# VHH binders against Coatomer subunit epsilon (cope): the designs that were tried, part 25

Target 1, 300 residues: Coatomer subunit epsilon (cope), of Dictyostelium discoideum (Social amoeba) (q55fu2)
Amino acid sequence: MSDDILFESKNYFYLGNYQSTINEINKKSRQIIEKSLKAESDYFLYRCYIAQGNYDLVLQETKNNRGSGEDPTIAGLQLLASYLSKPDENREGTLITITQWISDGVVKFNYHLQVIIATIYFNEQLYDEALQILNNCDHIEGLSMLIQIFLKIDRLDLAQKAYDTMKKIIDPDATPALLSLAWINIYNGEEKLKSALSSFEEMAERYGPTPLLLNGQAVCAIGMKRFEKAESLLLESIEKNPKNSDTLANLINCYINMKKPNEIIQRFINQLKTLSPKHDWTSAVNEAEALFEVSKSRFN
Short names: E, the ipSAE of ESMFold2; O, the ipSAE of OpenDDE; V2, 0.75 times the mean of E and O plus 0.25 times the DockQ between their complexes.

## First folded at step 7 (VHH; framework vhh_7z1x_3)

Design r6 (from m2 with P100K; at its last look DockQ between E and O 0.01; V2 from the best seeds 0.00; counts 0 for: pae E 16.4 > 2, placed apart)
Fold by OpenDDE, look of step 7:
Structure r6 (fold): chain B 300 residues (1-300), chain A 121 residues (1-121)
Amino acid sequence: as target 1 above (300 residues)
Amino acid sequence: QVQLVETGGGLVQPGGSLRLSCTASGFRFSSYAMNWVRQAPGKGLEWLSGISGYGRSTYYADSVKGRFTISRDNAKNTLYLQMNSLQPDDTAVYFCARSKDYFPSGYFDYWGQGTQVTVSS
């Protein structure tokens, strides 16, 4: 089955190992002859590039040789790359474009485009819109996003349903299923944290540690009050990707729990601010900084 | 604009009780886990408790477990912390904070201004 050729690539992708995804796809490029498979491989390649912050690369490559704006999926990738390159500046235009595409009916039955749009909505905390886009999605990545969104909005029941649907499509031991269950287990907390941790560790062993997996492990560790372990994991994540905002955020949380000096925490806040200058982030960081300053004035 | 405003702090005797409130605005309140964090004089920040978006899951630090209860009213966009059996060591500024990620982890992306709680005889 053509789907088997990209199986490992997809697993790497789901776990945030984008370089391995790229490498794997390239390794199998000679075997990718079918047009549909090529399109799918290109989709994942561009997604990896976007995930790696190579927005201009995606935009240039899709304009020149490998993609036409006539392909809705390619257009979606371009939109995503453009949006993420300058989220504040491109927010309004991006949302207008999405609205138009929805109206034009080009989003319907295109699960890649659905996932792309849902990603943008999720990034903008437009959860209802994201859910609407993914409502009839029976694709693995879409289901994974649904689970993530449902957990975000504290709808465990719906997350579980989506997970159940996922298990009908793939083996429960499949990477997307394991990842989804781990997220659900994190949500359920305490007794399920060990299980989640084990899942993340297993995936890391098989496919290599990634910021995604390391953060997952760290979150479990924090929940289990294993802060030193969490710190170690998060520091490793930083080494892998120093621009990962989730890592920094979790590290800040970890250090709060460890009662680290405010000065140390502030350093990471500053770093987070630098990495994520998004207006929401900026406001949040400024507020946090203000709190620390007030605290210092009162107690130091 | 996201806003969090804490209220309910004050002076209380050891063994006493207080109920803190945090009123949220500017976002879909039920979509976010919320937390209570405190900072005591000369000490760093300490996470106390968290609650999921619809209040289905609650979590507590060992230091407050059995004494503090976190709850929320999504219809009122309000987070609560019931504090019982207060001790002098509970003296601190108490903050409500919104989680970005799934609880129990998460970056607190927004904070309130804090409310002072003083436990003294």
Scores: ipSAE 0.000, ipTM 0.215, lowest interface PAE 14.2, mean pLDDT 87
Fold by ESMFold2, look of step 7:
Formats: C-alpha cells, sequence, structure tokens
Structure r6 (fold): chain B 300 residues (1-300), chain A 121 residues (1-121)
C-alpha cells in the first residue's frame, strides 16, 4: 500500500480535482518508470484532459495508436474523446464500435475500457447496457458507477446492496466509497441530507471545492429547501466551470423553487439545451435529477 | 466440462512452507473469481482466500492473513496458494473453488477434488 505512487492522484481524480491530478502525476513522473504503471498514469492523465474538455489534445497525443497493434484502453479514450467532442454526429459510429469491441472479446477483461464504455452508455441514457458492462467490473470506479446507475433507475435496494458489497472489498473511507454513501443519503433524503452535506463539506475542505463537491452540497441544500445557500454554491461552481451542465441543471431547479422570473429561468434552460440537448430535469423528481447531475460530472 | 485439479499438497514440518496449484480447464479462467477453501479432519469447510478474475483484488480470512498469499496466472489457467509458517492446525484437505460471479465470494459453483496438506513432526 505505501507503494501506490498514484494514490494521491486518484484521490483528487475521483473528487473531480483534475488539475491537481495532473499536477501530482507530473510531480512523480520520474518514479513512473514501469510500463504498466506508466500506462495507468496515462489513463488518468487522459481522463483528466477529457474531463476538462480537451478532446483534441487526447486525439493528437494518441494519434499513432491504431491498427492491429493498438492499445485497447487508449482506443477507448480516443473513442470517448471523439464522442464527447460531437456526440450528435459521432453517436451512431461510437455505438457500432462499442458493439464490435464487445463481440471481439476485448472489453470483458479490461476494467478501464469497461468504465469508458459505461460512461458513453450512461451519457446516451442506455442504462441497461451500462449495467451489463459494469456487473463484471472488478474496479472501484466501476462499482461506484454501478451504484449511481441503480439510484438513477430508482433501485435503492440494489444500490445499497452494491454499497454493502463495496465495503467488504475496499476501505469504506476511500473517496469513491464516501461519494457513494453520500449519493445514497441524498436519495434517502430527510435527516440523511445533513449527513451527506457534512461529508461533501469535509471532502471540499480537504481536497478543494471542485464543481463535483459544490454540486453535491447544492443538491443537499436544495433538498433541505435552503435555496439561497444552494444558489451561492452553484454560482461558485459556475465560476470554476461555466460550462458544467450539471451546475446549470441544478441552478435551474434552484431558481424554479425560488420562483425567479421566467425570463431568467428560460435563458438558463436554453443554455443547458445547447450544451447538453439530451439533458433531463424536473422539479417533481428534484433529488433524482440532482443526483444524476452530481454523478455525471464525476465520470467526465 | 469445468474441471479444477489441485496439486502441491504433502507432508511438511511445523513452520514450513508449501505452494498449492490449481489447474483449470473447460471455462474461460480469467472471467471468474477463484478461491481456496479447506476442511480439517472432522470439521466443516473454511474459506481461506479469494482472488478476482484479473487478480487485482485479493482477500484473506483472518486465520491465514499474513501467512498465505493467493495469486493466479491467467495465461497458464492456474491458481496458486503460497502457504508459509504452517502449523499443525493447518492440516486439512485444500480445495480450489470457482465463484459463480466475477467477484470473490463464499458461494461456489465448481470445486476440485482437493489436495491433502499434513503439518506434523
Amino acid sequence: as target 1 above (300 residues)
Amino acid sequence: QVQLVETGGGLVQPGGSLRLSCTASGFRFSSYAMNWVRQAPGKGLEWLSGISGYGRSTYYADSVKGRFTISRDNAKNTLYLQMNSLQPDDTAVYFCARSKDYFPSGYFDYWGQGTQVTVSS
């Protein structure tokens, strides 16, 4: 355990602090010599570039990864970057490629590729397909994503069972476990919202107030009907990433509950539709929508 | 035709070491978690250790933690158990067992015939 050179990098990554992830990987670059360790660090580095919207950088730096000798994980990162750069235009070709990889047997043994594919399926709202990929994923991020999907499809029973299983195989204080518990507490609502809020605040104090953590706090605040607090958190999140669609969706929900003028709300709705045309939100299922928005930012 | 065959058992003195092997056939080995289980004379089954399909996650019962090491070589379809600091109460028949799901578990769908390990003077 003391030999996990990427431990701090992964802690930052799972909380959405992508710049700190990049910085930690770069600080330890001289210690990252072994081929398999270098491949893992590159995976997280490219995941950070994708999360920051730097799709062309990923495609440019990996342009020689093609043909019969290609690394399937890098191919997956190229596919994710290409898909996210123009999802409407690249959707059909992306799904065909994924189907071919599954048929070729490349996906079954590659946990990073499983997470990448599940991210694409999740973004396309193909939850059954994402569940099929993730049920065999022996990887902490895949397990965390499985929990999120169960919550999204209103299966708290399965999310709780998956969380209980996660606790048996990892430290329950690991950041993916802390996030998963916080999401379950948000879903349960009521008094559990205070526990979730406290957990997000503690993580933000320790690792920095990322959009993921600010959105988590805001979702809790909305659930507790503390709309002015939620607005403050969401405006801070916009300051850090003006194009975060989860923050926009949460802000729309917050403003509807505050009964802001329709002109203001409609402008944000139009911005969200332009940024994420398939994005779904409603005040009737406020906590489910907020949970989805927090979870989405975690996987980009 | 799923088949699991254990080897490497035998007689060893207290404090000694043994390495058990389990050769798998009839299924895609890397798609399943694998486990070691033992049965001492006159006692029930005791789960000892489990390993995920790629070997990334390993698990141990408290009774063997720090003394036993589970590993796998998916290219050779072989599961291993390195057993150190053996004591007389480690005497048992040792079985390899396949988990029904990808994750290590206490619920097994296929078993080997077992290999005898005897720890005595």
Scores: ipSAE 0.000, ipTM 0.113, lowest interface PAE 16.4, mean pLDDT 82
ESMFold2 (binder alone), look of step 7: mean pLDDT 88; pTM 0.905

Design r7 (from m2 with S31T; at its last look DockQ between E and O 0.85; V2 from the best seeds 0.00; counts 0 for: pae E 4.0 > 2)
Fold by OpenDDE, look of step 7:
Structure r7 (fold): chain B 300 residues (1-300), chain A 121 residues (1-121)
Amino acid sequence: as target 1 above (300 residues)
Amino acid sequence: QVQLVETGGGLVQPGGSLRLSCTASGFRFSTYAMNWVRQAPGKGLEWLSGISGYGRSTYYADSVKGRFTISRDNAKNTLYLQMNSLQPDDTAVYFCARSPDYFPSGYFDYWGQGTQVTVSS
């Protein structure tokens, strides 16, 4: 029953509608009395703030209200916020801290902390480490990340397995399951793209368009050679979050296919490089390289 | 089609060293856990070592821990087993085996033909 209170909030969160997540949590704050539910609510709230780039807010709030890192989950959130505020500068320290936490055994049974750590690893393209952290995770968010990672490394079979596990925990019509299936369908391509597109559109209709959903739709559109549609979707995504690296990467890909002027494409490449130098945009870069006859080294 | 081919076996004296190689083909090598397994004459299969897809995690049986080292070169689609301090009881056919998962799971779906290692004075 307690899970019902945060049901909508979680769905908004999974789909990247962080403001709606925050609003929903605040709306229901008076009903959140149980300590465990409060902790979970706070977790999602801080995750939203972090996703929105409000790193200082998280750091200050957690320091003032929750003490100095007594709760491993809170400590994880602090670490995530700190890391993301200055990834290059804080990379080494962050990884050392994670290693220590793993050694201390504080991660093994904390699925929130697992997800946080996996997120950091994923951001650093440390897929082995991420998979190791999530290997026995039976939490929905963890499974979602597993699916993403497995698809990233072209292991559809393992992604499917993780999805099957997810379906044992939640209804296949649940938002996380629908999202996961859509990703899998994108990977499969061809006839499955239409299905994926429909899923993203439905979710956007229900929970509002987000960069996550818009990118999903755009990728489907690109795969279906509906480039004008993809462009429109991606531009909308940019309006929502101009610092979304996936949006930029997909837009570059889209514009290459549309044979847009090189100057325009280069502009977005530069933006992406500046925004996320570690982003896995190999495909887009390769295409750009072919187009511009520029060395790959210039994009890394 | 999946293929695994072991090389590097041979005759070695006690205390000697040997490096085995396994060349893989027919699948995305870097995303699969790989293992070394051996079978001594008249004995069953013995798992020796495993390594995760990208090679960041390694696992060893107690019988070979400290003596054997598993590694991989994903760019070459090759698995290695460095065997040091070899003893007569290490005499066996050594197999390269793929696990279907990213991490070693104790289950193997593909095997090489094996390479003979003989440790004798």
Scores: ipSAE 0.796, ipTM 0.919, lowest interface PAE 0.6, mean pLDDT 91
Fold by ESMFold2, look of step 7:
Structure r7 (fold): chain B 300 residues (1-300), chain A 121 residues (1-121)
Amino acid sequence: as target 1 above (300 residues)
Amino acid sequence: QVQLVETGGGLVQPGGSLRLSCTASGFRFSTYAMNWVRQAPGKGLEWLSGISGYGRSTYYADSVKGRFTISRDNAKNTLYLQMNSLQPDDTAVYFCARSPDYFPSGYFDYWGQGTQVTVSS
């Protein structure tokens, strides 16, 4: 009772085990009575609903949050749900709204809103804007996003710097810290791939094998040229979430390396293009190959 | 090896325009903030302008705001400075400089050799 009562719920959430997040919060509902703690748990519940694709549930449950007394954090969740439900149709209006909120100063010290906005920017590949929002973030999720973005843009030096900052202010056993280190180890490559694989396996054993953790293991296996192991992990990931674009991109890379028939590979490429038309299949495939090349180029 | 090479300097009359270029090699250009800095005769270094890695954020010193425009073409690994309404006190050696961070900062880890700009009748 003296510890953060939401600690384990948050650990499930950050690893993508959204149902276990919901279950853990519900299990502890009688202990969640303080107003600020209730608001925090509600935030994670709505984030889980959004991650599960239950956008209408969020919008219906929060429909009275409007007008002069609106809660900015709930407004952010409404915007995220609306955006993700129809990204192509809602892109322009969503970005205009975000620009207005930044101009009005409502984002500057609201860490939940910063994470929501950065998520939208990241999904739109607007990395300048995402980095600017996260610039001075000392919130665990924001720091994890910052590390992810720096890795995506091939700035391992900045990812390492952000991780060193994260270590100073958070529990190193919190799952965002473990996940961030595992991905940095993937980008360092070589013997670090084994350390990353072990970390993903331990997290999956403790918190359940999610697509996020299965993809992490598969990337490590591909880097170590264990393509049959990677295939097994990626097929399990597809079973859990067929809409995960990273899983499809990793599977395409794995099958290219296994020299599978072009007909099979092309089917997955077409599926990836349908799910993620903004993320060109060449870019997604090249990202997986770049992780492999970084692993080969470093010796230690 | 990181290399930055400025071109486009020269002699121009007051009120004239010049466009400076900086060609970059030896690093992933699109993920580093880039800057223009100048040094007038007998003076210290003066930061003029900076631009984020993908180029959507630009920053200017008050002394050049409205007259100078920074831009970059990441496909060509080239940084630009369009200088309009040049005045004699714009006479300086102009350097491109790399920031180690994604956004422009007060520290520059690599510099070009500079290009001379002279504004004179």
Scores: ipSAE 0.289, ipTM 0.712, lowest interface PAE 4.0, mean pLDDT 86
ESMFold2 (binder alone), look of step 7: mean pLDDT 89; pTM 0.911

Design r8 (from m2 with Y54W; at its last look DockQ between E and O 0.87; V2 from the best seeds 0.00; counts 0 for: pae E 6.6 > 2)
Fold by OpenDDE, look of step 7:
Structure r8 (fold): chain B 300 residues (1-300), chain A 121 residues (1-121)
Amino acid sequence: as target 1 above (300 residues)
Amino acid sequence: QVQLVETGGGLVQPGGSLRLSCTASGFRFSSYAMNWVRQAPGKGLEWLSGISGWGRSTYYADSVKGRFTISRDNAKNTLYLQMNSLQPDDTAVYFCARSPDYFPSGYFDYWGQGTQVTVSS
């Protein structure tokens, strides 16, 4: 029942509407009295701040008032913020810290910390480690990540299993379930693209358009060869977050299909490389390579 | 269709080394755990080693630990087994086998035809 207070906040969060998440949590702050609920709300608040690129804010706030380094979840958030603020510089130290935490048994049974760590692993394309951390998870965010990873590695069967597990925990009409199904449907393609598109549109209507949802829609549109629509969606996404790597990757793909001038495509490629050199944009890169006769090694 | 083809087997003297290869096709190789299993004459199947999809996790049976090394090249869709310090009791048909999961699970859904390894003086 306590989960009801954060229900809308969580839905906003799952869909990438971080500002609405923050606003909603703040709106309900007076109702958040229970210590566990407060901790949960703080977790999502800090996650939102991190997602928004407010790393210093998280680090400062957690040091001064709301978090003690003794709370593993807070420590995880600090680690995440620090890592994302300078991924290349902080990569090694971050991974060492994670290894130590795992060894110390601090990660076990802490699903927030698991998700944080898995996120870091995922960003580093350490899928083995990510999957290990999320193994046997029964929490929604972890399951969502599993589905994402499994789809990324072309394991629909495993993604489906994770989705089935999710449906045992939450209603299939719940936002995380709908989102997961939409991803699965994208993967399946063809006739399922329409269904996925509809799902993304509905979620966007209800919770507001986000880069996550807009990219989902755009990918569907691309699959349906509705490139003008995809372009519009992706440009809207750029306006919301110009540093979203998925948006750029999808836009590159879209523009390749639209046979846009090479110069334009190259600009976005450069932006993507600068923003996320480790981004998994293999499909777009392959197409770009064909177009520009550039070696794959330059993009990987 | 899924295919696994082992190569590299042969006759070797005790104390010698051999490297087995398994070439996979018909599926996304990096998405599946791969294993080496052997069957000696008159004996049952023995799991030897497994490796995760992306190869960052490796597992070994006690019988081969320290002597055998499993690896994979996902770009080549190839699984390897480096066998060192071979003994006569290592004589067997060696199979590569796919696990249905990303990590080795002890279950196998596809097998190669096997390659004969004979260790004899």
Scores: ipSAE 0.834, ipTM 0.934, lowest interface PAE 0.6, mean pLDDT 92
Fold by ESMFold2, look of step 7:
Structure r8 (fold): chain B 300 residues (1-300), chain A 121 residues (1-121)
Amino acid sequence: as target 1 above (300 residues)
Amino acid sequence: QVQLVETGGGLVQPGGSLRLSCTASGFRFSSYAMNWVRQAPGKGLEWLSGISGWGRSTYYADSVKGRFTISRDNAKNTLYLQMNSLQPDDTAVYFCARSPDYFPSGYFDYWGQGTQVTVSS
């Protein structure tokens, strides 16, 4: 029952509609009474605050989570918020803490903590460590991350295995399942690009267009050589979040294909380098870059 | 069209060192775990070491732990085995082998031709 109550909230969250996630949870607050359901909803609320850059809000709201009785999931959220607020300063301490948690066995059956740790590992380009944490994760977000990485490293067979596992344990209409299928279709390219585009469009219609969904549509459009459509989608994405590095990377790709003047393309390249030169945990950008290279070889 | 080509074998005195290389082509090298396996004269295959696709997880058989070091340079599509303190019982043909999974396993889907290492006075 608890999965059904939070179903729409989670679908907004996985598509990057963080404000609608918060609004939907608040709308259902009277139905979120049971202790474990409240903990689940709080997890997604704090994840939304983190995604919005509200790190201090998370730390303040969870300040009582201390001592021998601390909730490991909340500790993970505190660590993620602290890490993301100052990654360069907090990198070493964060990685040491993660290693201790793994050694102490507190991570093994805590799926939310596994996802948090994998997010940090990916941001640090520690892919082996991320894959090790996610390899046995039966949580939908962890499987989605695993699928993205396997596609990035040209292992469709492993991505398909992870997708098949995902279908066995969750509602196939959950948005991470829909996203994962769309990513696999992008990887396969050709006629599958239209199916992926339709899926992204349907999700955007139902849950609102987000930078994630607009970028997904743009990648499909670029692959189908619909560059004017891709540009429109990417400009809409910039309006929603001017600091989204995925959008900048996709726009650069689009403009290269449109053969825009180098001066225009270089401006966006410089902006991307300043904003996020090595942000590798971006599913749409990384898959788009891999798909673009594969598509060039297929179409050239 | 997966190809694995070992080089760097040869004759070495006991106590000496040797570095084997394995050049890969026909697949995305960083996407696969890689392994070193050897076959001494008249013996079966012995797994020695394995390394994950990005090289951050390494594994060693007890027989070579502390003496051999596996590494990879994904920019050069090359796998390495640094062998130190070589003894006559290290004499074997050394093979580079690819795992079908991202982390090393006991099953290998592609093998190189092997390179001979001979340790003798």
Scores: ipSAE 0.034, ipTM 0.541, lowest interface PAE 6.6, mean pLDDT 85
ESMFold2 (binder alone), look of step 7: mean pLDDT 90; pTM 0.912

## First folded at step 8 (VHH)

Design t1 (from m2 with R56G S57R; framework vhh_7z1x_3; at its last look DockQ between E and O 0.02; V2 from the best seeds 0.00; counts 0 for: pae E 19.1 > 2, placed apart)
Fold by ESMFold2, look of step 8:
Structure t1 (fold): chain B 300 residues (1-300), chain A 121 residues (1-121)
Amino acid sequence: as target 1 above (300 residues)
Amino acid sequence: QVQLVETGGGLVQPGGSLRLSCTASGFRFSSYAMNWVRQAPGKGLEWLSGISGYGGRTYYADSVKGRFTISRDNAKNTLYLQMNSLQPDDTAVYFCARSPDYFPSGYFDYWGQGTQVTVSS
């Protein structure tokens, strides 16, 4: 019953509409009086600020979360904000702190902290560690993330098994469940791409077209060889967030398939290298870029 | 420009004591928590102790609790680690590291060069 006043906020959040999440929570702030409900809404607020790149805002707003008895969920959000602000510089210290928290038992039974830690592990490509943290998670976000990790490590069999378990625990029409199924359908490809595309389109109509939803639609369209549709979706995604690395990677893939002029493709390649040097597509793009330079010399 | 410089390392007999110092410059020292971290030969980093910006709260890893004491003197911009009852397993390079003034913290944004502590007969 307490979830009802945060229901729309969470739906926006899971689909990446972070500003609407913030707006909905602020709109209902006077109705959020119970301590546990306030803590839940603050968690989503700070997650949104982090997703928007507003790391200093999180750290400033939570600076009094100190010492013995401090809220470990807020400490996790502080760690995530600090880590994401400078991942290369903060990697070692962040991993040290996570190891200490696991040893101290503060992660046990705190699913928000588990998701935060798994996010950091995933960003560091420490997939086994992320899976260990999420192994017994019974929260919808943690289960969705578990499925994402299995797909990332090319274990569709485990992702499908986890999704089947997820269906028994949660409403299959909840947006994290719809996203998880859509990701599995993208991985399966072929006829399942149509189902995934339809699901992304319906979620975008109801909750707004976000970079997450536009990228999902575009990946489906690319898989179905609908490159003009994918281009339109990806350009809309760029307009909403020019710095979304997945959008840039998908645009590069789309434009290579459309045989767009190299000047256009190279511009996006340079942007992706700057924003996310370690992105999976950056490695593949660097190889394609080398081939293009060889091709130029052959035709000149 | 932020700088942290450790001193006070050296060779000591088992059961002996050392006091490490870390002198800070280039930032408002009292606005940050400070930490000690060590790295034994061929091993990973081990967080040992942390202290809040004004010194009101101190934290210790179980491996050093009761033997090590962290302190700071904000007027001198100096962090200290008093190390008692040293054993060969304490042999390591000891680093001071800055973090935001909240705990627990994993954001060690500046590190000193380290000082070697060797415990041997």
Scores: ipSAE 0.000, ipTM 0.184, lowest interface PAE 19.1, mean pLDDT 82
Fold by OpenDDE, look of step 8:
Structure t1 (fold): chain B 300 residues (1-300), chain A 121 residues (1-121)
Amino acid sequence: as target 1 above (300 residues)
Amino acid sequence: QVQLVETGGGLVQPGGSLRLSCTASGFRFSSYAMNWVRQAPGKGLEWLSGISGYGGRTYYADSVKGRFTISRDNAKNTLYLQMNSLQPDDTAVYFCARSPDYFPSGYFDYWGQGTQVTVSS
């Protein structure tokens, strides 16, 4: 284990266990004295709150405790929280703000802000912008996002390249590297699905099951035509977060493959459309329903 | 198999316009940056313009900036080059070329056969 006091917290975070991240940070709060470390811990803390949908909490805490948006990272977190609270309403303003920040040069060399902005772009399916903001990044979260984006746009080769860069920065056995490899292996063919599945399972055992990990496992299971297993995993994921769009999308895919009644599938499609109207799967559901073809899940 | 096929070339008078098309097949078109490159007689290859996978970013050489416009229709797997205010020195074989990256780069991994553009009075 690394002597990094935030090591466990970060690992929980990377794997989507946000409550454990919060708990761990709070547990070690008295040991977090150094200013840079405190800033980092706050970043992860607020990211967790945002991930949990506690947008108002973030906005209030950052306003009360840190005053004005003098810290670009904090400003970014506020922007992210505000945006995600009402994405449709706040879209235009958010993008304008981001454009201004980029122009002002405040985004350059701020890795946290880059990730925040890229997250917003990614959510809006602005892949050009997301990739550009993360271009040539040498930080773990950014590289992780690059890998995700590249996989989403079916560029396994670029994902691999980003992963290779990641391996130069961290140990291949580190959690972010393991996770990235597992994601990549989902796309590397059937022979790698077992490896990916095992990796997800091990991480889930160590750090607890999360929607992120459960979806990873489910996608592997679907690829292996283990649909009942996939269903079980995805239903567990729903219990943890019923508003997880990836879970719903994967469940739809799973049920199509299982030839479940259309009424059941349509119910989940409707849920997905409600939760994430811009989700990539929503645009593809008609084709999927029409063809009932076996396809690899795009979500993990 | 990756294929790129250029069309739209021809003879045009100075000051005229042409629109080139490049139809792609054999790969996910939207995932790759595309480029237009030309080669004039007796000259080397000249990069003219590039466009990112989803078309949100475009790039131009100074020689064609303001005159040429690159675009793409990912639904049709087609790359376009609108060429306005054509000059005799624009006479060349025009190629569409794929970049291995999502953004245009100085590297190309696949080329079309090219289409001849001749600007002459």
Scores: ipSAE 0.810, ipTM 0.923, lowest interface PAE 0.6, mean pLDDT 91
ESMFold2 (binder alone), look of step 8: mean pLDDT 89; pTM 0.913

